# Ledger of designs, part 32: VH-VL binders against MLP-like protein 328 (MLP328)

Target 1, 151 residues: MLP-like protein 328 (MLP328), of Arabidopsis thaliana (Mouse-ear cress) (q9zvf3)
Amino acid sequence: MATSGTYVTEVPLKGSAEKHYKRWRSENHLFPDAIGHHIQGVTIHDGEWDSHGAIKIWNYTCDGKPEVFKERREIDDENMAVTFRGLEGHVMEQLKVYDVIFQFIQKSPDDIICKITMIWEKQNDDMPEPSNYMKFVKSLAADMDDHVLKA
Key: E = the ipSAE of ESMFold2; O = the ipSAE of OpenDDE; V2 = 0.75 times the mean of E and O plus 0.25 times the DockQ between their complexes.

## First folded at step 18 (VH-VL; framework fv_remtolumab_arm2)

Design e6 (from b5 with heavy chain S31V; at its last look DockQ between E and O 0.91; V2 from the best seeds 0.82)
Fold by OpenDDE, look of step 18:
Structure e6 (fold): chain C 151 residues (1-151), chain A 119 residues (1-119), chain B 107 residues (1-107)
Amino acid sequence: as target 1 above (151 residues)
Amino acid sequence: EVQLVQSGAEVKKPGSSVKVSCKASGYTFRVYAIGWVRQAPGQGLEWMGWIIPIFGTADYAQKFQGRVTITADESTTTAYMELSGLTSDDTAVYYCARYGDTRWGMDVWGQGTTVTVSS
Amino acid sequence: EIVLTQSPDFQSVTPKEKVTITCRASQSIYKYLHWYQQKPDQPPKLLIKYASQSFSGVPSRFSGSGSGTDFTLTINGLEAEDAGTYYCHQSSRLPYTFGPGTKVDIK
């Protein structure tokens, strides 16, 4: 069993890469309204809502369990990529490193992909691989699609 | 039923410290933040700080930074607020409250703890 | 920190009249604004969450509206039991803060 790794997946989405990127970059405040079955709360610990280096706290539901996550945000406008650097929370009890990157790429006028990269390292050998969290973040990207399209 | 039960009234001398407890029950303690709010006689509500038990570290309002310590004991599902260097200005009712699954509203409150500071 | 202001500070209202309380934020807090009701010798109670969502058990005469920096709490048909002080509270950014409160009395 691996002690560290990188998961990469692509989620097909509709519409504009710019709109999706904007949602994840600058409109995190909308997440509880958009995908409330996944995200129940978000607040700014440090920085601004749309600022590089901002620290945010999230309340979410993963595999039917309420969890909390603190992350530091990195913004890459050139590549339309947003990085969540894991700092604290349930997932960080299992993982020493937990970085999730969402990149939005326009494929055609009406189709995009969200490339999700998850970089992880276990806290110890007894911890499970974070495949469930990869599934979770994929579902976030996918379920946000309808909300972005309606905006 | 979600419930927060606070410790009893305190009478303190200036310069001393007070530690108020808040026993939580009826929900997953480590997930939801507990905030502390005080109210001086005839005054408004003042946010002091909060703690998310799983994080183990608290955040404080600037006014109380260095003078207040908020902790959480998961084994007893109890949050604590300790305030040092007490003065008469610290005379107030102190509340603990849960930031529940209400998009960060404080949905459940303790009954309050009266702290009186007098010489 | 985000500063919240309220208007008015105090109002005395005849039963069944409409009451309007305003809360303004020094910067945008989106919808992360909550309203609390406090009666004498009682802890505050959550009234409206997330700008406009009524908390469980709250009478339908209470409603909230607004987003960004301007918010309003409305009581349509004030009842005697509604006497108390109302506070707005933001949870957009730490440190969290309260408005100064609006006292509502019954004539």
Scores: ipSAE 0.902, ipTM 0.949, lowest interface PAE 0.5, mean pLDDT 96
Fold by ESMFold2, look of step 18:
Structure e6 (fold): chain C 151 residues (1-151), chain A 119 residues (1-119), chain B 107 residues (1-107)
Amino acid sequence: as target 1 above (151 residues)
Amino acid sequence: EVQLVQSGAEVKKPGSSVKVSCKASGYTFRVYAIGWVRQAPGQGLEWMGWIIPIFGTADYAQKFQGRVTITADESTTTAYMELSGLTSDDTAVYYCARYGDTRWGMDVWGQGTTVTVSS
Amino acid sequence: EIVLTQSPDFQSVTPKEKVTITCRASQSIYKYLHWYQQKPDQPPKLLIKYASQSFSGVPSRFSGSGSGTDFTLTINGLEAEDAGTYYCHQSSRLPYTFGPGTKVDIK
């Protein structure tokens, strides 16, 4: 029964780490077209689509239930990593810390890994660990793969 | 089935406040934003602000910042818009509308609440 | 704040003709633009969402197109009941905004 923790997983993807990173860093507006069964809408609260410190609001479906999430992003171009820091939403009712890092690592000319790191802390000891949200973000990365390859 | 029902017409004096209610039914209230839009006689639509009930805080158009307060009560599935410091320029029909999961389009509208500000 | 402009302000049209209404955004909003119809003494009704997706129950004569900054609402074969005012609305960036409206009358 951990009250805080860090999940790490890797999702094998194809193509260019740079193109995958660009999608997650700068092109979130395309997500409803690419993976609309997961992500139904994204809007800018503050900043620009591709700026460090920008705040975005996401409408998505997790385990068949519509949810909403507000995040501030951090950009790490050197490591091709983007961090979504949780501010508000369904996930924040269970967690007081929820930071998800997507890092894209080129392994060979046509193979990459999306390394997903989820840093979390429960609101209280009665809350479940966020394994459902880790499953959800893994599916986002996996399902986006074909769309990036086509672009 | 999905409905937004607003409170009735109001006649107000300059300098007072008005609070319009918007009762939602037929859907999961906490997930979907409620926006507030007004329309002065013969004029276009003005976006005033919105609230996503689960967030508990609202965002406002700059024109109304400092005079408008938008709130939501999950227990009664009701959103509220309060506008203070009324002048005759605030005479309008005030609408609430839901932002569905349709890429943030306003898919359900209330019937409108006429607010008349006269001396 | 993103400014939306519409053209024309007013259009008087013979029934069965094609109506074209444009909406221009001051910066890119991708496809996060929606069209509403408001008939006299009624609340607005959603016609087109996400630039080009028809809302349920909307007649097929209504269509939308565009992406980025330039968007078009088309009524292909205007009917008498289509008289009213048409508004565009962006949901790309808060605070959201409406265009000023385009009034369509029947000749």
Scores: ipSAE 0.683, ipTM 0.892, lowest interface PAE 1.6, mean pLDDT 92
ESMFold2 (binder alone), look of step 18: mean pLDDT 93; pTM 0.948

Design e7 (from e1 with heavy chain T102H; at its last look DockQ between E and O 0.94; V2 from the best seeds 0.88)
Fold by OpenDDE, look of step 18:
Structure e7 (fold): chain C 151 residues (1-151), chain A 119 residues (1-119), chain B 107 residues (1-107)
Amino acid sequence: as target 1 above (151 residues)
Amino acid sequence: EVQLVQSGAEVKKPGSSVKVSCKASGYTFRTYAIGWVRQAPGQGLEWMGWIIPIFGTADYAQKFQGRVTITADESTTTAYMELSGLTSDDTAVYYCARYGDHRWGMDVWGQGTTVTVSS
Amino acid sequence: EIVLTQSPDFQSVTPKEKVTITCRASQSIYKYLHWYQQKPDQPPKLLIKYASQSFSGVPSRFSGSGSGTDFTLTINGLEAEDAGTYYCHQSSRLPYTFGPGTKVDIK
């Protein structure tokens, strides 16, 4: 079993890369309304809602279990990418490193892809690989699509 | 049933410390934040701080930083609030409350603990 | 920190009348505003969460509205049991804060 790794996946989405990027960059406050079955709460610990380096705390449901996550945000406007640097929470009990990058790329006038990169390192050899969390974040990207399109 | 039960009333001298406990039951203790709110006689509610047990570290209002310590014991599902350097201005009812899993509302409250600081 | 203000500070209302309480934030808190009711010698009780969502067991005469910086709690048809103090609370940004409260009395 691997002790560390990088997962990469692409999620097909509709519409504008700019709109999707804006949602993830600057409109995290909408997440409980948009995808409440995944995200139940979000609050600012430090920084502003749309600021680079901001720290946010999330209540979410993964595999039917309520969890909490604290992350530091990085913003890359040039590449339309946002990075969630894992700091604390349920996932960080099993992972020493947990970084998730969402990048939005326009493929055609009406189609985009969300490239998701997950960089992870286990706390120890007894911990499982975070494949379930990769599925989770993929679901977040996919389920946000309809809400971005309606905005 | 989700429930928070606080420790009993305290009478303290100026300069001393008080530690109030909040026993939680009926839910997954480590996942949900517990906040502490106090209310001086005839005054409004004042947010002091909170702790998410799984994090193990608390956040405080600036007014109380350096004087308040909030902790959580997962083994006993009990949160604590310790306030040092007490003065008469700290006379109040102190509440613990759980932040729910929907948009961070405090949905369950303890019964309150009266702390009286007098010479 | 985010400062919350409330209006009015106090109002005395005849039963069955409409009561309106406003809460304003010093900066946008989106919908992360909650309303609590407190009666004498009791802990606060959650009435409305996330600006407009009624908490379990809350009578339908209570409603909340607003977003951004301006919020309103409405009691449609005040009952005698509704006497108490109402507080708004924001959970958008740490440190969390409360409004100063609005006392509602029955004439």
Scores: ipSAE 0.923, ipTM 0.953, lowest interface PAE 0.5, mean pLDDT 96
Fold by ESMFold2, look of step 18:
Structure e7 (fold): chain C 151 residues (1-151), chain A 119 residues (1-119), chain B 107 residues (1-107)
Amino acid sequence: as target 1 above (151 residues)
Amino acid sequence: EVQLVQSGAEVKKPGSSVKVSCKASGYTFRTYAIGWVRQAPGQGLEWMGWIIPIFGTADYAQKFQGRVTITADESTTTAYMELSGLTSDDTAVYYCARYGDHRWGMDVWGQGTTVTVSS
Amino acid sequence: EIVLTQSPDFQSVTPKEKVTITCRASQSIYKYLHWYQQKPDQPPKLLIKYASQSFSGVPSRFSGSGSGTDFTLTINGLEAEDAGTYYCHQSSRLPYTFGPGTKVDIK
């Protein structure tokens, strides 16, 4: 099995790429109301809700288990992409690198894709590949679709 | 049953330190934050800091930065708060409390530990 | 640091009357505001989480409302056991903070 790698997937969404991007870039405080089955809370450790370099703490349920995660985000407005760079949490016990990039791309007036790129490296060779976390973040993007204001 | 049980009351002299323990049971200790809150006689609640045990590091209110150390021991499911350089202004009841899994509210509180600082 | 203020500092209320307590944040905390009740010589007890959600076992006479910077705790029909001090608490941004408290006495 690989000790490091990159997963890429695309999630079809509806509406405006700009509105979807804004949700992930700036409006994480709305996640518990929108997709509360997955995301139970988000709080600011450092920075602002919409700041490049902000640090946020998330509590969520993955594979039926409560987990907690601390990340620093990097904002790329030119490409409508936000990177969540893993710092601490259950996932970081398995991985020493865990970076998840959400990019929103308008395909037609009402059709977009969310391209999800996960860059990862295991803590050691005995750790599993993070396919469960890729499945989880795909579900977040898919389930958020219905809760983004569509223009 | 989720429960937090704190160590007993302490009487301390000015300039010393106090370390209060908070033994947790009934839930997955490493996943949920424990906060520390104090209350001086006749005064309001004051947030001191917190720790999420799996992170292994704590965050503190600015007022206590440099004087307080919050730690967690996963093997004993016990959190600790140590406050150094005590003065009479530190006479208070010290509480630990758990942050639940929804919206970061403190849903379970310890019974409190009275710390009295006097000569 | 986000400052929370409460109004009033103190109120003495006739039994069965309505109590209204406000909490104001120095910046938006969205719905990340919680209310606690503290009776003399007891630890605080969570009443309302996330601005308006009643915590388990809390009597229906307690309700919360608000979003952003302005929040209200209402006790609709004050009972004797409700005497105590009420605190708001924000969890939007670290470090977390409490309001200064509102003491409620029975007339």
Scores: ipSAE 0.805, ipTM 0.916, lowest interface PAE 1.0, mean pLDDT 93
ESMFold2 (binder alone), look of step 18: mean pLDDT 94; pTM 0.958

Design ko (from b5 with heavy chain I54S F55S W104S; at its last look DockQ between E and O 0.04; V2 from the best seeds 0.00; counts 0 for: pae E 7.9 > 2, placed apart)
Fold by OpenDDE, look of step 18:
Structure ko (fold): chain C 151 residues (1-151), chain A 119 residues (1-119), chain B 107 residues (1-107)
Amino acid sequence: as target 1 above (151 residues)
Amino acid sequence: EVQLVQSGAEVKKPGSSVKVSCKASGYTFRSYAIGWVRQAPGQGLEWMGWIIPSSGTADYAQKFQGRVTITADESTTTAYMELSGLTSDDTAVYYCARYGDTRSGMDVWGQGTTVTVSS
Amino acid sequence: EIVLTQSPDFQSVTPKEKVTITCRASQSIYKYLHWYQQKPDQPPKLLIKYASQSFSGVPSRFSGSGSGTDFTLTINGLEAEDAGTYYCHQSSRLPYTFGPGTKVDIK
């Protein structure tokens, strides 16, 4: 098994890349209400909301298990990309490196893609690959679509 | 300041091609679609097509399909419109314009490029 | 394609009078209708976006209304500087299209 890797996937979405990007960049507080079955809470740990370098703590449910994730946010307005740099949490018990990048790209007036990049490195060889987490983040992007469209 | 600066006037012969450039500055180029609109002398505005720089996706009006090519170079933040098979009917001022978003109006316009097609 | 029509084609108006321009779409375009002003030898300028939202810097005398297929641009108290041609534009469905324009002159 690989000890490190990079997962890349594209999730088709509807509407505006800017709206989706805004949701992920600046409207994280809406996540519990929008996709509560995935996200139960998000709080600022350090820095200001919507600021580059801010640290946030997420309460989420992955594979039926409630978990916590602490990340440092990076914002790239030029590319409409947000980066979650993993710092602490359940996933980080398995992974030494866990970075997730969401990039939103407009393809047509009504269609966009969310390009998700997951960079990971295991804590040790006995840890599993984070394929389940990739599935999880894909589901976040996909399930947020309806809520962004309704906004 | 957000602005679009187009290339200079062109004089072309029938059957030839013209390529007009549109240099964008003052904003994130890849985040905004660029449209092309032309206006024949004394006539109204005619939508030709557009491009979404971030994806490279271009769409054209049916009238120009197969004859127009719109491209975008992110490295130079420049959009291009190439029109082939020129006739006198293509004599017009050609504008590039930025869309506020993919469904909004064109909020920033170039100064226009006069293309004259004559024998 | 969606065909836009405008009325009237031309009107000459005394300063300070109200000007009304209508735009009709061949099919519903919801709110995706925008208005432009063009003066001679200048590129068009965006006035109203999404049927009723004034663009930045546009005087308050300009307003837009409508949805679906029928739209109206209103100038409450025409100024001399408002002389020009006004175009409606739809971004509801590709290919995007323009109305034929309405020329407004000042008496």
Scores: ipSAE 0.028, ipTM 0.663, lowest interface PAE 4.9, mean pLDDT 95
Fold by ESMFold2, look of step 18:
Structure ko (fold): chain C 151 residues (1-151), chain A 119 residues (1-119), chain B 107 residues (1-107)
Amino acid sequence: as target 1 above (151 residues)
Amino acid sequence: EVQLVQSGAEVKKPGSSVKVSCKASGYTFRSYAIGWVRQAPGQGLEWMGWIIPSSGTADYAQKFQGRVTITADESTTTAYMELSGLTSDDTAVYYCARYGDTRSGMDVWGQGTTVTVSS
Amino acid sequence: EIVLTQSPDFQSVTPKEKVTITCRASQSIYKYLHWYQQKPDQPPKLLIKYASQSFSGVPSRFSGSGSGTDFTLTINGLEAEDAGTYYCHQSSRLPYTFGPGTKVDIK
């Protein structure tokens, strides 16, 4: 029974790593229009849409249940990676550490990989491992694909 | 059915405090933010603040920072708004409202609580 | 704080005519703009969410449009029951704010 761990997965996407990265780095306000069955709202709590260290609140539906998540982001332009560090929310009821890194890597002119790394620690041994949240964030990346290509 | 039921009208003296309750039913209380909005006689709507019950985190409009406290009790599915240092300018109807299942604005409103501040 | 302004402050309109109410934000709020109707002595009622999405049970004559800083609520064919005050509300950035309201009367 692991009380902490790291999940890593890759999601194949189409188009430009820079455009996908920009969407996740700077344009979260577009998520409800693009993937509104997952993300119903994103609000700036502190900072700006494109600021390193900004704090944003996400309203989303995971496994049919509305949830809220507050995160502080770290921006790594050199590696086209954005980290969402969990501060508060429904996921933090199960986890005391929940950091999700989205990195966009160009593989060929029209093919990219979104590498998702989830660093987690349970609140206690009775909590489930966060596989449902990994499935959720994979679906966000996959479903956003069409909406970046259409931009 | 989703409902918000507020406590009854109050008459308060200047300098005192008022605490308005907002009992929620018919939905998963902890999952939805509750906002507080007031309306002085003949005036528009003023956003006062909100709370996310699951985290207990509240945020307030600057005008009310330091005088307002918004709390939530998950065990009774009740939100509270307490306003201190009352003056006649605080005479208003106070509403609680739920931010909907998409944070799509306030989709369910309480009936309102009239607070009158007079000598 | 994001300031919302509304135009006009007041409008008296002949039944069955089109009503247009404008809300402007001091900075971009994308589509995080919601419209409410308030009748005398009643709580506000949500009409339009996310700039253009009609809330459940709202008559089809109500519609919203806009993105960024400029938003419009339209009543296509005003009815007598539509008299009241209309407010815009932004949920893009905390603290949230309301517009000052637009009163609509039947002429």
Scores: ipSAE 0.024, ipTM 0.664, lowest interface PAE 7.9, mean pLDDT 89
ESMFold2 (binder alone), look of step 18: mean pLDDT 94; pTM 0.956

## First folded at step 19 (VH-VL; framework fv_remtolumab_arm2)

Design f2 (from e5 with heavy chain T102H; at its last look DockQ between E and O 0.94; V2 from the best seeds 0.90)
Fold by OpenDDE, look of step 19:
Structure f2 (fold): chain C 151 residues (1-151), chain A 119 residues (1-119), chain B 107 residues (1-107)
Amino acid sequence: as target 1 above (151 residues)
Amino acid sequence: EVQLVQSGAEVKKPGSSVKVSCKASGYEFRTYAIGWVRQAPGQGLEWMGWIIPIFGTADYAQKFQGRVTITADESTTTAYMELSGLTSDDTAVYYCARYGPHRWGMDVWGQGTTVTVSS
Amino acid sequence: EIVLTQSPDFQSVTPKEKVTITCRASQSIYKYLHWYQQKPDQPPKLLIKYASQSFSGVPSRFSGSGSGTDFTLTINGLEAEDAGTYYCHQSSRLPYTFGPGTKVDIK
């Protein structure tokens, strides 16, 4: 079993990469309304809602269990990429490193992909690989599609 | 049933410290934040700080920074609020409250703890 | 910190009348505004969460609206038991803050 790794996946989405990027970059306050079955709350701990380096706390449901997550945000406008640097929470009890990058790439006028990169390192050898969290974040990206399109 | 049960009333001298406990039950203690709110006689509600037990680190209002310590004991599912350097201005009812699972409303409150500071 | 203001500070209302309480934030808090009711010698009770969602067990005469910086709590047909002080609270940004409260008395 690996002690660290990098997961990479692509999620097909519709519409504009810019709109999706904007949602993840600057409109996190909409997440409870958009995908409430995944995200139930978010608050700013430090910084601004759309600022690089901001710290946010999330309430979410993963595998049917309520969890909480604190992350530091990194924004890369040039590449339309948003990075969630894991700081604290349920997932961080298992992982020493937990960084999730969402990058939005326009493929055609009406189709985009969300490239998700998950960089992870276990707290110790007894912890499981975070495949379930990769599935979770994929679901977030996919389910947000309908709401971005309707906006 | 979700419940928060606080410790009893306190009478303190100026300059001393008070530590109020808040016993939580009926839910996953580690996941949901517990906030502390006080209310001076005849005054409004004042947010002091909060702790998400799984994080183990509290956040405080600036007014109380350096004077208040909020902790959580997962083994006993109890949150604590310790306030030092007490003055008569700290005379108030102190409440603990859970921030619920849905968008951070404080849905369950303790019964309150009266702290009286007098010489 | 985000400063919340409320209006009015106090109002005395005849039963069955409509009561409107406003809360304004110094900056946008989106919908992360909650309303609490407090009666004498009792802890506050959550009435409305996330601007407009009624909490469990809250009578239908209570409703909340608004987003951004301006919010309203409405009591459609005030009952005698509704006497108390109402507070708005924001959870958009730490540190969290309360409004100063609005006291509602029954004539």
Scores: ipSAE 0.917, ipTM 0.951, lowest interface PAE 0.5, mean pLDDT 96
Fold by ESMFold2, look of step 19:
Structure f2 (fold): chain C 151 residues (1-151), chain A 119 residues (1-119), chain B 107 residues (1-107)
Amino acid sequence: as target 1 above (151 residues)
Amino acid sequence: EVQLVQSGAEVKKPGSSVKVSCKASGYEFRTYAIGWVRQAPGQGLEWMGWIIPIFGTADYAQKFQGRVTITADESTTTAYMELSGLTSDDTAVYYCARYGPHRWGMDVWGQGTTVTVSS
Amino acid sequence: EIVLTQSPDFQSVTPKEKVTITCRASQSIYKYLHWYQQKPDQPPKLLIKYASQSFSGVPSRFSGSGSGTDFTLTINGLEAEDAGTYYCHQSSRLPYTFGPGTKVDIK
């Protein structure tokens, strides 16, 4: 029914918001080691690993299906938020708009939340809502937790 | 099972173009990148560019920007590399190779296509 | 573009010896380095992916190590069939690049 929308969820994490933010902002090269069952590879198309406006290409597995995705990122250091703006890939065959914002918020010395906001618009009314992609990105954040904590 | 089969050898005159085909089989063609690599006689490997078929656009090494066009046809599961403005420096074996599912290694290679440029 | 260099250019080695080949990157490529073996008149074959992970069917005498800018391919106990040229290749950032190659011959 809805052709566009916004999903918002919060994932409880442990440790430092700054360390979690740095991982998502600047250290995507570590993702295959940390969560290799989800992310099999990341490469720089344009910019640097830590650049605002950089373009990266991801190989990942969502619901047992290998996919590829190209995104441009926006960095908001003031709010410890990084936005991945969808450009190309399997997800963009279903969605005209696919923007995912990961914001890291310190709640206490050892407790943080990752607030995930997904802004989306279907390619057409026949496409499914991206609930499976929201589930996927939640699992990325949750599964990355232990690797950031150990760092 | 995964295979890349390239078109046959070519002899070309300076200033012309060559288009090499790379027929893929045994995997989901649209999802994994095909790269193009050349090797001049007695020389090392030189990355030319690549395409991820589902994206429909290619990326090129700076040296070849403006002379090379890489495309993919999902209906025939075939990638193509066209190099224009040929000189004798372009005499080489041209390979296509698939980037595998993990960390972007080239895990399957075509047999190579020899292109000879002579007057 | 990221430049990869290799050392040595050429190595002639008695069977059973340990062979060490290095690859150095002009900037950090983390672990996004792969090793290929090429025999005369054949396409390259993938040996080691992601700096240290053996590709399927590769003999255990081949191993890789390193991260950042410095990488090593080791052949522990060279066999006659290992003669050929070895290339490193980075996939950290586009455009991708190869090292210039290291030729290994049998004495």
Scores: ipSAE 0.844, ipTM 0.925, lowest interface PAE 0.8, mean pLDDT 93
ESMFold2 (binder alone), look of step 19: mean pLDDT 93; pTM 0.950

